VH-VL binders against q96il0. Designs and how they scored, part 26

Target 1, 167 residues: q96il0
Amino acid sequence: APERGAERRDTAPSGVSRFCPPRKSCHDWIGPPDKYSNLRPVHFYIPENESPLEQKLRKLRQETQEWNQQFWANQNLTFSKEKEEFIHSRLKTKGLGLRTESGQKATLNAEEMADFYKEFLSKNFQKHMYYNRDWYKRNFAITFFMGKVALERIWNKLKQKQKKRSN

## First folded at step 1 (VH-VL)

Design n1g (framework fv_ebronucimab)
Fold by ESMFold2-Fast, scan of step 1:
Structure n1g (fold): chain C 167 residues (1-167), chain A 121 residues (1-121), chain B 111 residues (1-111)
Amino acid sequence: as target 1 above (167 residues)
Amino acid sequence: EVQLVESGGGLVQPGRSLRLSCAASGFTFDDYAMNWVRQAPGKGLEWVSGISWNSGSISYADSVQGRFTISRDNGKNSLYLQMNSLRAEDTALYFCAKDIGYSEYWGFDPWGQGTMVTVSS
Amino acid sequence: QSELTQPRSVSGSPGQSVTISCTGTSSNIGAGYDVHWYQQHPGKAPKLLISGNSNRPSGVPDRFSGSKSGNTASLTISGLQAEDEADYYCQSYDSSLSGYVFGTGTDVTVL
């Protein structure tokens, strides 16, 4: 049969879950877990009077969320592929079939799977170390901008109190 | 579309080396196991070597073990076969073939058209 | 290296059914590894005909069917046609060799 068009790539998608937060929300909303990353996305509430600094903070938080989703979607895909490869390789070495009598995928016992988990963790140690480093950098930046927004809000409240007092 | 194109074959003297290449296109190369299969003139198919999607599993036929080396470059969508210490018995059409799974158990689709290696003595 | 055993040739008339056997050992087919079948016309690359004992890839006519029992797999071609005249190879994985093995090949002739 002829192919009618492009299909989605096997690469894990980036971005957030495509769901709509309720109207008239005054709080951030948490969505269902993403299919690939298994992380729950947060849809940030946008105040009607959002300042440029508040917008910068919100965008930084959104970008950090997207970065996290992308990392874990790719990590989960890598884990699944390498796990399947490891299982098939070990079954091959043992001379066992790839499927059980019920037609389900053949599996290894917990002791044998421990070898895979150890190897996967050691193999990905550097990648996880860089992830943690970048995660801390991003959280430091978010905390810094949260502080700036807090100071701006305090300043604005002081200005309003002073204005009312001066009338 | 989905295709495999072999290259690097030719006429070579016994004891020398030759490197075959296979260029893949039209599919996500780094998701699949890849294989080399050969066929001597007028003879049947003989599996030569296989490599999993991440190079974590590599196997060779006994007839080429220690002489041939399979490798892949996922960034270039390419598969290679380094053939050392060539013998007259290595004369064959060499096919590149894609496994339909992540490892080397699933069967092959597609196949390339093959590249001819002739070891003369 | 050991190979899977196939008959050298099988012949039939148009419209008949022919069956090609593929016999292995306890280290390959007998160990439960799937059997795959390939069709090769003269001067052409092999084409996957049956994957995983009995599954037909897209574009393969339903008159081709595969089965497996114990150490033996079979390819059956029903309603034999002139275009089926080709070489047929079975393939499985062999645990003792840590690699794939092909059958000896069968020439199908349509008389």
Scores: ipSAE 0.000, ipTM 0.459, lowest interface PAE 17.2, mean pLDDT 80
Fold by OpenDDE, second read of step 2:
Formats: C-alpha cells, structure tokens, sequence
Structure n1g (fold): chain C 167 residues (1-167), chain A 121 residues (1-121), chain B 111 residues (1-111)
C-alpha cells in the first residue's frame, strides 16, 4: 500500500510579535494584533520580588495566551485556505476564470459565500465547542490563582503592619 | 512531484515561426492558470503571456501582442506558445510557470527549466 | 514595458542584513496587488521565495522576509549567507497592462 504522503499541515509560523515593551514598565502591555491570529498579545510585567504564586499565575496566563494565539492562527489559516478552495471550485463549476477581463479577481456573490460560511461553521462546530470548553477551564484556573495571589498580598500587608506596631 | 518540462526551442531565422510546448505533471492541470515567462541572455525576467484554466482569459505582453499565441490542452496536460514573426529581441530562455493558489495569490510556482529560443540571421 | 523598479545590486557581509526594494505604481503595487519574490541562481530557474507580500513557502529559510507599504515592497535577508548570492526579482500584477510585471532584478553579492 503506497504510504499516502503525510500532507505537511502548514503549521502557522509562531509569529513572535516583535513588540518589545519599555524595560522600565511596571504594568502589562498590549501589543499590536498578531498577523495570523489577529489577537493582541499581552506582555506580562514581571515584578522584581515575584512570589512563587504570582509566578505560577503569570505562567498560566502566558500558556493560555500562547494556546489561544495558536488556535486562532491555525483557524484563520484553515479558513482562508478553505475559502479560496471554495471560490475556485465554484468558479470552475460555473466555467468562469479566476480573473476578469479587467484583471480583477473573480468573486462569488453574497449568497454563494453564505453557503460557504454555513458549511465552514458546521464542519468546525465540534472544534469550536472544545475550544470554548478549554477556554473556560483555563480562565477558571487563572481566576482561581488570581484570588490566591490577592489573598497572599493581603496577608503580607497585614504581617507588615503587625511588625510595625510591635516596634 | 509537480513538474513542468518545456520543449520546442531552437535556432530560427528572423520572420520564422516556432512552437513551444510545456508538459505538466504532478498536479491537476485544469485547476490553474499557466504562463510563459522569458529571460534574454544576461537580462531580467519578462512575462510573455498567460492563460486561464479554461482558456477563457488570455493576455499578452505588448512586446509579443499579435505575434504570439498561447494555448492549452487540458486533456494532454500541455501548454503551448505559438511564436510567429520572430525577431532578434525574442531570443531568450522561455519558462513555463504555473500560477500559485486558486485566487488569492498571483505568483508562479513551480517553474520549468526553460527552453532556449535563438533568433539569428 | 512597465517594470517594477529594483536596485541593480545589493551587497553585504556574511551575517549582515540586506534589504531589496521593489517600487511600483498605482496600477500595480499601489493598486493593492500582491507582490511575490523569486530567487534565481546562475543557470537555474527562478524559485518562489515569498508569496503574497510576506508569506514564506515551506523550505524557505526564516531569514527571508517580505513586506509591503504603499507602492513599495521590500525583501529582507537577515543573516546573509554565501548561498544567498543570487538574482532576486519581485513580481506583481498590473491592471493597466492586464498582465504580470517583474522587477528589474537585483544582484545580491556576499562579500
């Protein structure tokens, strides 16, 4: 049986946003939209005295962001590819060229494109459901750790106040 | 593997005719527009002609308009260039080139190795 | 014939970055048509290097990048290597000609 050559899944190049926030920034920065995902990356601030819990929260946020960037980058590439294929196939069926006599790209009407969108959404429905589920799980975890970090900060402030009263 | 193989080049006198052929393999030939691009010795690339997948759209460079005829036979996976009234300035390596993508990108990939046409008295 | 304008030659040392410009008109690059880049070694057929202004095909090193702004497209070669010595051509579509147009070509030399 001839080994069907594994279609090299064009993995979206991990476009590391070249946006570098100012080194002296004491807050998170939002970069420009990524060219593949169209999502704005967040550059997380790293405090000099970051606690282990704060570090864990930051890492979780970073991992979630990377996951989200990768998902949408791949989704957008898939969408673009399938859209192009759909247009090509439909034009071919109609006996139309890909270019008009004026050199413009041949297009489909809104009704025909609506069919594409409907089919695309239907095909990717399960994928979107899993994405949503995982998105909620990740955000729940982040929120939970945000709460823990908040409690830790309160506790540390209270301890410092007690030490100042005892001296 | 996608391959394009040009043939039909040679030495001809000015005013004569020549027919180039390009044999395509490794892809669905009738899904793509095809092009001829030429390169004179020591010079840059010059687009010569293009033809849509169904021959419904054909275009030529001004330099060859009225003298050259592009055609294709989808049943034979072949592209042709009939060159009439050849001139010395038509001396070039002639490449067969496939359009990339379906509709979004109007570049060429792959290219053949080319066939040399020399027009000399 | 309307050609896209490229510098005749660009040179750099190994490891340096070089940029090749491709300037068009309102009927081609300025009209919003995509720019493609090709690399051609002596005696070889052109090879697609960049498609659709900035898309890098599989097998093309990441040191090659493309951009477009206004009527000008740019190819940047970072970390120049000896193997990068070649002719480079930009290409687009011109609506006034109803056909494709190439750049004048740029000879890249590695010093």
Amino acid sequence: as target 1 above (167 residues)
Amino acid sequence: EVQLVESGGGLVQPGRSLRLSCAASGFTFDDYAMNWVRQAPGKGLEWVSGISWNSGSISYADSVQGRFTISRDNGKNSLYLQMNSLRAEDTALYFCAKDIGYSEYWGFDPWGQGTMVTVSS
Amino acid sequence: QSELTQPRSVSGSPGQSVTISCTGTSSNIGAGYDVHWYQQHPGKAPKLLISGNSNRPSGVPDRFSGSKSGNTASLTISGLQAEDEADYYCQSYDSSLSGYVFGTGTDVTVL
Scores: ipSAE 0.015, ipTM 0.577, lowest interface PAE 7.8, mean pLDDT 86

Design n1h (framework fv_ebronucimab)
Fold by OpenDDE, second read of step 2:
Structure n1h (fold): chain C 167 residues (1-167), chain A 120 residues (1-120), chain B 111 residues (1-111)
Amino acid sequence: as target 1 above (167 residues)
Amino acid sequence: EVQLVESGGGLVQPGRSLRLSCAASGFTFDDYAMNWVRQAPGKGLEWVSGISWNSGSISYADSVQGRFTISRDNGKNSLYLQMNSLRAEDTALYFCARGDSYLEYTFDYWGQGTMVTVSS
Amino acid sequence: QSELTQPRSVSGSPGQSVTISCTGTSSNIGAGYDVHWYQQHPGKAPKLLISGNSNRPSGVPDRFSGSKSGNTASLTISGLQAEDEADYYCQSYDSSLSGYVFGTGTDVTVL
């Protein structure tokens, strides 16, 4: 039985944006687009007096971001790979080389590429449906915790006001 | 390269005072919170005090509250710990440690420490 | 309690896996604060090993892993090597103390 070579799933190296926001900042920073996912990462600020609830919210946001980055990095790699394979296959079928006489990469016309896009979308439809579902679930959870944090902050502000009035 | 160098340790009698210093280099000092962590001989790590980048937030362990004062001079890239009313239990290797607010307030860099011995 | 509870010592043979527990209270680990781990070789300063319960800084081998459940965090060292012989400390934040708290430390010995 031929040893099925473990397809090294080229996991897109999580290109952790080397963007380092100022440590003095009291807010989140948005980095440049990741080279694989094309998504802009958010660098989350950690306040000195972060509550457990705030920490939970931050972690949920961070986990969701990482999940999203990984999904799109992999999706983009898959797309690029399949696109290249499609182009090569079609060019070969046409008896054309991979490069033009001018040395440029040979490309297919828009009509031919439309077939690729249609097929790709069809093939990945279920994957996108699951992604969307999970995306909504994650964002719902985040929103829920945002509400909780907001309430906590209001309560803390009220307590502080009361303490100031009593002194 | 990030470097933290502690100094000012030594032998002192109970009730006396000592001032520790930490010289920082290799990074933007005023971007980071700084901390003191101590380790008694043959014992574990104990957080002593922390100070935010602008000295706006200062905290102490209960064991040193009211006796120790943490301060910093961002112009000199220096952290200080004024230790008053020293006790035998304050005998320890004192580390200067950098805090990182983007790394869950971990202590990501440590000095080699300066030894403080409180003995009669 | 001013410290997180760790076993005093853990031992294993080369290639084995060892786990160090770190037990806190409702005011620190149980409150949801993250746990960090440090490695300290004799006569050396502590080194950050794991941050945020499970994150490894660059240069830390993948044989080190962290987890957290309830009031307890765990550091697992898989494929134990001679160089792993050191003291290990967990660390968190305690809301009741308004400060950082370390574990009691665990001496890891490679047999």
Scores: ipSAE 0.011, ipTM 0.571, lowest interface PAE 7.9, mean pLDDT 87
Fold by ESMFold2-Fast, scan of step 1:
Structure n1h (fold): chain C 167 residues (1-167), chain A 120 residues (1-120), chain B 111 residues (1-111)
Amino acid sequence: as target 1 above (167 residues)
Amino acid sequence: EVQLVESGGGLVQPGRSLRLSCAASGFTFDDYAMNWVRQAPGKGLEWVSGISWNSGSISYADSVQGRFTISRDNGKNSLYLQMNSLRAEDTALYFCARGDSYLEYTFDYWGQGTMVTVSS
Amino acid sequence: QSELTQPRSVSGSPGQSVTISCTGTSSNIGAGYDVHWYQQHPGKAPKLLISGNSNRPSGVPDRFSGSKSGNTASLTISGLQAEDEADYYCQSYDSSLSGYVFGTGTDVTVL
């Protein structure tokens, strides 16, 4: 079984590109936009005195970030792939080449592309609704745990004051 | 070490209900996602349902959505699967499996399974 | 539900190498999700064999190796031994299903 340290390994999630924040940062770091999702990843700072509750909040935020990154990477990839396949199939049906005389990619007119957009949006309607629902649920959970962490920190400070004034 | 022990399986008639339990030991239960994976006799593995460490995220396979309910009790280190409206195609060995919710999405430890047979 | 595609069976002689492919789609392996491999002996629970495309858990012989490229992952067993005769399953996460998918399974026979 992996030890706690092995569980906290710094591995590249889901094969996507990884960036490294500046060494010895004492704050969260925001990276460049991901190639596929076009979202900026956040690298979370791990405090020396991280409590179990703070660890749970950090894990929830990291898991939510990866979920969000993968959703948009998949959507962007699917849209681009299906758009290209639609264009190529329609051009082939018309007996036209995939490139213009100038070597640029051949395109369909606005009326033909409207059919693709309508179909794509309709097909993905449920997926986007479920995404929005889950996104709100995750943000609610994060906010709730942030509140718990804040209360824990207040309680710990209160305990520290009492110890300093007595035994 | 890490152990997962399933119970609650048995012979049940179609349309009835059954509740499976999984007792976990040897690790901090509330740090991990937990899952149910089933295997019909002579067939492959099928993921059934998963639940995050805090029960904040729950997912089901389409084949069981609306019929099965996954839950956990972190105070008792236990995972549950409430199975309602059972069908013949739910007949399978049901495994409890630990998921690494720390960016891995893998099932690193499995129980030995509990057999559910749905037959009239 | 979606399954990852594996060959039904693969066979080899002791000492040979065999490779099992696992092909997915743009919502799982193609989306960049890691692939994990499990070994299942008859009548036993599955055991994690390879995690995160290529990492071996403690106790797994170095004869087992994994790789991933595009929509396909592969498990290679070098120096094939009689005890390697088992069913092998790949597994990934599928973003369109918001759940986990397993491969169709491959039966490895040692001649």
Scores: ipSAE 0.000, ipTM 0.463, lowest interface PAE 17.8, mean pLDDT 80

Design n1i (framework fv_ebronucimab)
Fold by OpenDDE, second read of step 2:
Structure n1i (fold): chain C 167 residues (1-167), chain A 123 residues (1-123), chain B 111 residues (1-111)
Amino acid sequence: as target 1 above (167 residues)
Amino acid sequence: EVQLVESGGGLVQPGRSLRLSCAASGFTFDDYAMNWVRQAPGKGLEWVSGISWNSGSISYADSVQGRFTISRDNGKNSLYLQMNSLRAEDTALYFCAKDHSGYEDFYYGMDVWGQGTMVTVSS
Amino acid sequence: QSELTQPRSVSGSPGQSVTISCTGTSSNIGAGYDVHWYQQHPGKAPKLLISGNSNRPSGVPDRFSGSKSGNTASLTISGLQAEDEADYYCQSYDSSLSGYVFGTGTDVTVL
């Protein structure tokens, strides 16, 4: 069986936002938009007494974020490449150079670009459908665990109140 | 006159770092993607890295991925290559090369080359 | 690292025509990306010889011509001259690398 050469997925370099939140922060921080995905990463706070359920929630959120970052980084890279290829191809077909006589970048009109966008969306329709499905599944899971964590916190608070009343 | 001038090459030990610079003149630097290409002694050309005009797109060869960092300062008309964890196989003449294309990606070849700066990695 | 395949050497007599092939893969030449050619004399920087499969930059003699078919590109040097003795490299963009890829290089000798 010919080893199907692993399509090296153009993994956009994970531009790990070098944004380091203050060490003493007790809150989640939102970083600047990632260079490749254009998504703002969340730096999750880790409590000193993180419960197993809280940890699970945090991990799920982190994994989902990484998944999103990777998806959009790749999507944006693909989009940019295909867009440029389209522009170049169209200009070439028109017998136009990449620059005008004035030295400006040659551009396509809005109508021509509309064709590109339509084609791109059509080509990536299934990919987007799967993304949306997975996005909903992940967010549902996150929401579910958020609920569980909330209940756990309520329960712990009630127990603490009971102990204080008994002493 | 359109010109690229590389600098920063030299003799370094394995594991050390070196930073190359390329000074551009004679053209609108921020309109073009820039590249680093290297040539080991007696060997062929190897593309190392490329950066778009606005640094929005950056790519590396697998051989240097994670070790080298390409950057540019459009205000100074300068291209840089930070080389970390240098290896013997990184020994080469390093060329700065201007893309023919003024767009984000690297599709139309390199029309202007510097004379290169020699990097020798030896124990 | 993926390289475009070129013959190691090509030779010809003055006035003859020589052709250098450049074979790529489905991720570069076969994907439809243009092929560029460079000439490099010993101790000199490469010079762009052909851009976009067949376009000659200003100052490049007409005896140099480029073509592309399928996953193979060709550089033809007609009326070979002593000054044409050099290394020649093809180049293309590779989608799998998200960057440029060079050929292995061809040494052209004028006999």
Scores: ipSAE 0.000, ipTM 0.552, lowest interface PAE 12.4, mean pLDDT 86
Fold by ESMFold2-Fast, scan of step 1:
Structure n1i (fold): chain C 167 residues (1-167), chain A 123 residues (1-123), chain B 111 residues (1-111)
Amino acid sequence: as target 1 above (167 residues)
Amino acid sequence: EVQLVESGGGLVQPGRSLRLSCAASGFTFDDYAMNWVRQAPGKGLEWVSGISWNSGSISYADSVQGRFTISRDNGKNSLYLQMNSLRAEDTALYFCAKDHSGYEDFYYGMDVWGQGTMVTVSS
Amino acid sequence: QSELTQPRSVSGSPGQSVTISCTGTSSNIGAGYDVHWYQQHPGKAPKLLISGNSNRPSGVPDRFSGSKSGNTASLTISGLQAEDEADYYCQSYDSSLSGYVFGTGTDVTVL
């Protein structure tokens, strides 16, 4: 169960809360870690008067998060499955049962598991390289649109003020 | 062990006021946002109001905004709902409900509920 | 109106599966906000049944499952039992209201 956020309220100054309920603040929500990806999802706040540019940025960020969540959920499931298969195979080769006398799952020591980790990392190296490349591409695009949104907001604020007269 | 107990409900005339209380026990009250949720006889659930752990953020349903005031006293482990200008449409069982623990979100919903206190607005 | 739309009633026989839909708008479920499910037996307070679209709180049987697709969330009860006869409510957050919104509620009958 997620419990860590409840302990971090000391960052809230007098009269101002850093952990305001999302329904009242103009901030994105951060959720607990997903069971499969182990990543904390972000549910994006949608302003009442969202501009087309702000909407494009938000959708890009949402799409990128979904892509990221799917990648790691699949990767972690594959890791867990292959780890169990490796352990079962090694225990069978040693002539040992899959469970201890107490009914707990039998395990391998760290030195034996090192072989599995090396193999898993090696065969997934190219997949992770492509993930990193796409991650950089997506973050470049997000940064670019964040800059455009920031400029739009600055320009809109300037429009609300009387133009400064030159001499 | 974890418990919420509402009180203060009753029969009241239209246009008058009533104050509801909710006593919390078995958990660290000042770590969680709290909510009031109501249910009219034979009808569904309706969220009424919510308040953050430090009272820094408060929100109301449109149907009660301007008439109801939510507040909390962390030193007394208590949540309150001050109900003014009551209408027949406010007749309902009022539940006190805790937001899920651990994070500054509403992703996990409301995990602890009281048994409710009945408010009847009638002549 | 800010309510999420659920069917009024759903019925099934013991051992069968039933599914309850919960349809929202672009300001709540369609905006990507999570959906939670509550079970309410007559005369009792609601109980959190599914949190964050698909997570089961401790003590909730694995025959209850949740999912979300676009603008609609679903609660599926497999291996239906007599004790499942209750009202079920979905709940999400609505950005246009800046608050929680509940579904219209579904009465599940086990025949």
Scores: ipSAE 0.000, ipTM 0.455, lowest interface PAE 21.0, mean pLDDT 79

Design n2 (framework fv_ebronucimab)
Fold by ESMFold2-Fast, scan of step 1:
Structure n2 (fold): chain C 167 residues (1-167), chain A 120 residues (1-120), chain B 111 residues (1-111)
Amino acid sequence: as target 1 above (167 residues)
Amino acid sequence: EVQLVESGGGLVQPGRSLRLSCAASGFTFDDYAMNWVRQAPGKGLEWVSGISWDSGSISYADSVQGRFTISRDNGKNSLYLQMNSLRAEDTALYFCAKDEYLGSSYFDYWGQGTMVTVSS
Amino acid sequence: QSELTQPRSVSGSPGQSVTISCTGTSSDVGGYNYVSWYQQHPGKAPKLLISDVSKRPSGVPDRFSGSKSGNTASLTISGLQAEDEADYYCSSYTSSDTYYVFGTGTDVTVL
């Protein structure tokens, strides 16, 4: 094959590599889940004759993906941080160590963890509410531009057929 | 008795570096998030940076991001702030502050502060 | 960084009440019940005065009270005493990328 995709270094603290699609792919390519956001990134195919409208749609989708990835990466880090802090605090109040006899991290039972989940959801309620609002706004915009692109493509095909009939 | 004692401040020229330390005692240091808060002479309080109990979560004010690095050594009950590329605007008294844990967000104890003067 | 708006100064006579406002947005004061207040005497470190909008730590007199309505938190000092002459700062948890934001500070003068 003339060209192939490549792994490249991420800017994440751990320096994790990410996948890239083959350069000559004719379709959007879906990558593996990101370690931090747990979302699968989409690598967009760029047509040779991409219109300004198609470019605007693609950039909007890319910007929305980056926004979404950043939100969930930060949210997951916050969840992990607060969960570990909660477990550590509760184990210390019980006089228990942070590790089990087998060397694994000690955990709390479901009843004890319920307090943490309730607190986490309460603390982050406003943040998740704004995320949902912005998520709807972004998806509405994407759907709108998808419709415009579809109409443009239909119009161009009609123009092409009419031109063939005239000549 | 909870105590936080800052050190490492001094007079430094713009573009240079300083490392601040905060020695903690009287509580289980590795159970609590820690913060740096600064106050320029005659001005208000500005949050600078925070670090979780295990260093798993770190955050910075926009004014210092990329220049300052917060860290901690739980074995030594110590908090640090590495300040690089210092500017005149960084001139302030730097406080170490202990964070509340689980369901609350406030600074229950503060150190006395260490003065950092950035002057040419 | 200071993002929460406080009046520059308030004044009162001994025995009177004064109120300090602290105005933010829905991403800090309006969005959460994690507003704290700090008292700072000249040349001293700040001291926690109120936590979680209205809770008093041990050793803080009940004449200090906190409340919140919408995007504005308030600290009320009743029975004002000479010892209350100090700077007062509000602070809030924020849902932005920083952990905390402070108020601009208020100078309380006892006449």
Scores: ipSAE 0.000, ipTM 0.450, lowest interface PAE 20.2, mean pLDDT 79
Fold by OpenDDE, second read of step 2:
Structure n2 (fold): chain C 167 residues (1-167), chain A 120 residues (1-120), chain B 111 residues (1-111)
Amino acid sequence: as target 1 above (167 residues)
Amino acid sequence: EVQLVESGGGLVQPGRSLRLSCAASGFTFDDYAMNWVRQAPGKGLEWVSGISWDSGSISYADSVQGRFTISRDNGKNSLYLQMNSLRAEDTALYFCAKDEYLGSSYFDYWGQGTMVTVSS
Amino acid sequence: QSELTQPRSVSGSPGQSVTISCTGTSSDVGGYNYVSWYQQHPGKAPKLLISDVSKRPSGVPDRFSGSKSGNTASLTISGLQAEDEADYYCSSYTSSDTYYVFGTGTDVTVL
């Protein structure tokens, strides 16, 4: 069976927001909304003495963020493309031009656009269900590791207090 | 008088790229959707691609999807077709075709075409 | 992309009438009244003959007429003339992934 060449879906260029937080920041930074996903990226702080658990948590958060950015960037691109195609086809069907006599872009009314939204949601329903499932799984894992890191930090603080009392 | 003049055709090897241009005159270019239609030697007409007046809507034939890119410059009254990964089956006379105004779905004006030959 | 089906060739004597069929689907010819017909002489660009199933542009002779029934559009050439010898193509708007589709073309010969 000839390998159907994977249609290079025009993946929205992962415009990693070139937001560079200040070098001396000891905190996570939230960047401006990404132009494709409209999600605000988080620049995660990397401590000098990052524990293996903290590193694992950070990596999981980063991977989840990248996954989420890519999903929404692609979804927004698809939505925009299909929306314009829908408008074009409906205008043609109605015997209307793509431009009005006044030179403005021809548009559909809210009722006609409601049909597009219904169709789009229906077509993408399964994709959104999988996204939601995976989003919950990822966030559950993140929350679990956040708990572990919190416990580790408490334990390390207690050990340091004991060592100071013994000296 | 409406005029459409295609250019950029020529002989190319398979896998190479070529860019076609269409210069439009005699009408308000940015009011109309524009199309590329091709005709292989001794064959029928095949619609290739279309672009709306504002480039907001773009469509391609399945035969060229992912390889060709239609674009326009309304300031230059120009239509373009970037053709990548050319194949022997892309050998054709390429016409620039204007859509009619006000929602009709036909081509009222055609250029004379530019010949693209893809051969090893 | 599925082409609209046309007869390969049609012939007639001067003064006769000939009809060219163009068969599509409910997604193109049957779904819309956006069928157009084009005449192409050898070595020339296509020329619009009929738009919107039956509308004749200015400068097109009245011997050219268009109609549609179901998924089939028809171009009729009445009073066939030697100058009518050409290739004829139908086209339709389509609701598929593409906006336009052409017919396979018909060679009209005047005997």
Scores: ipSAE 0.011, ipTM 0.560, lowest interface PAE 9.7, mean pLDDT 86

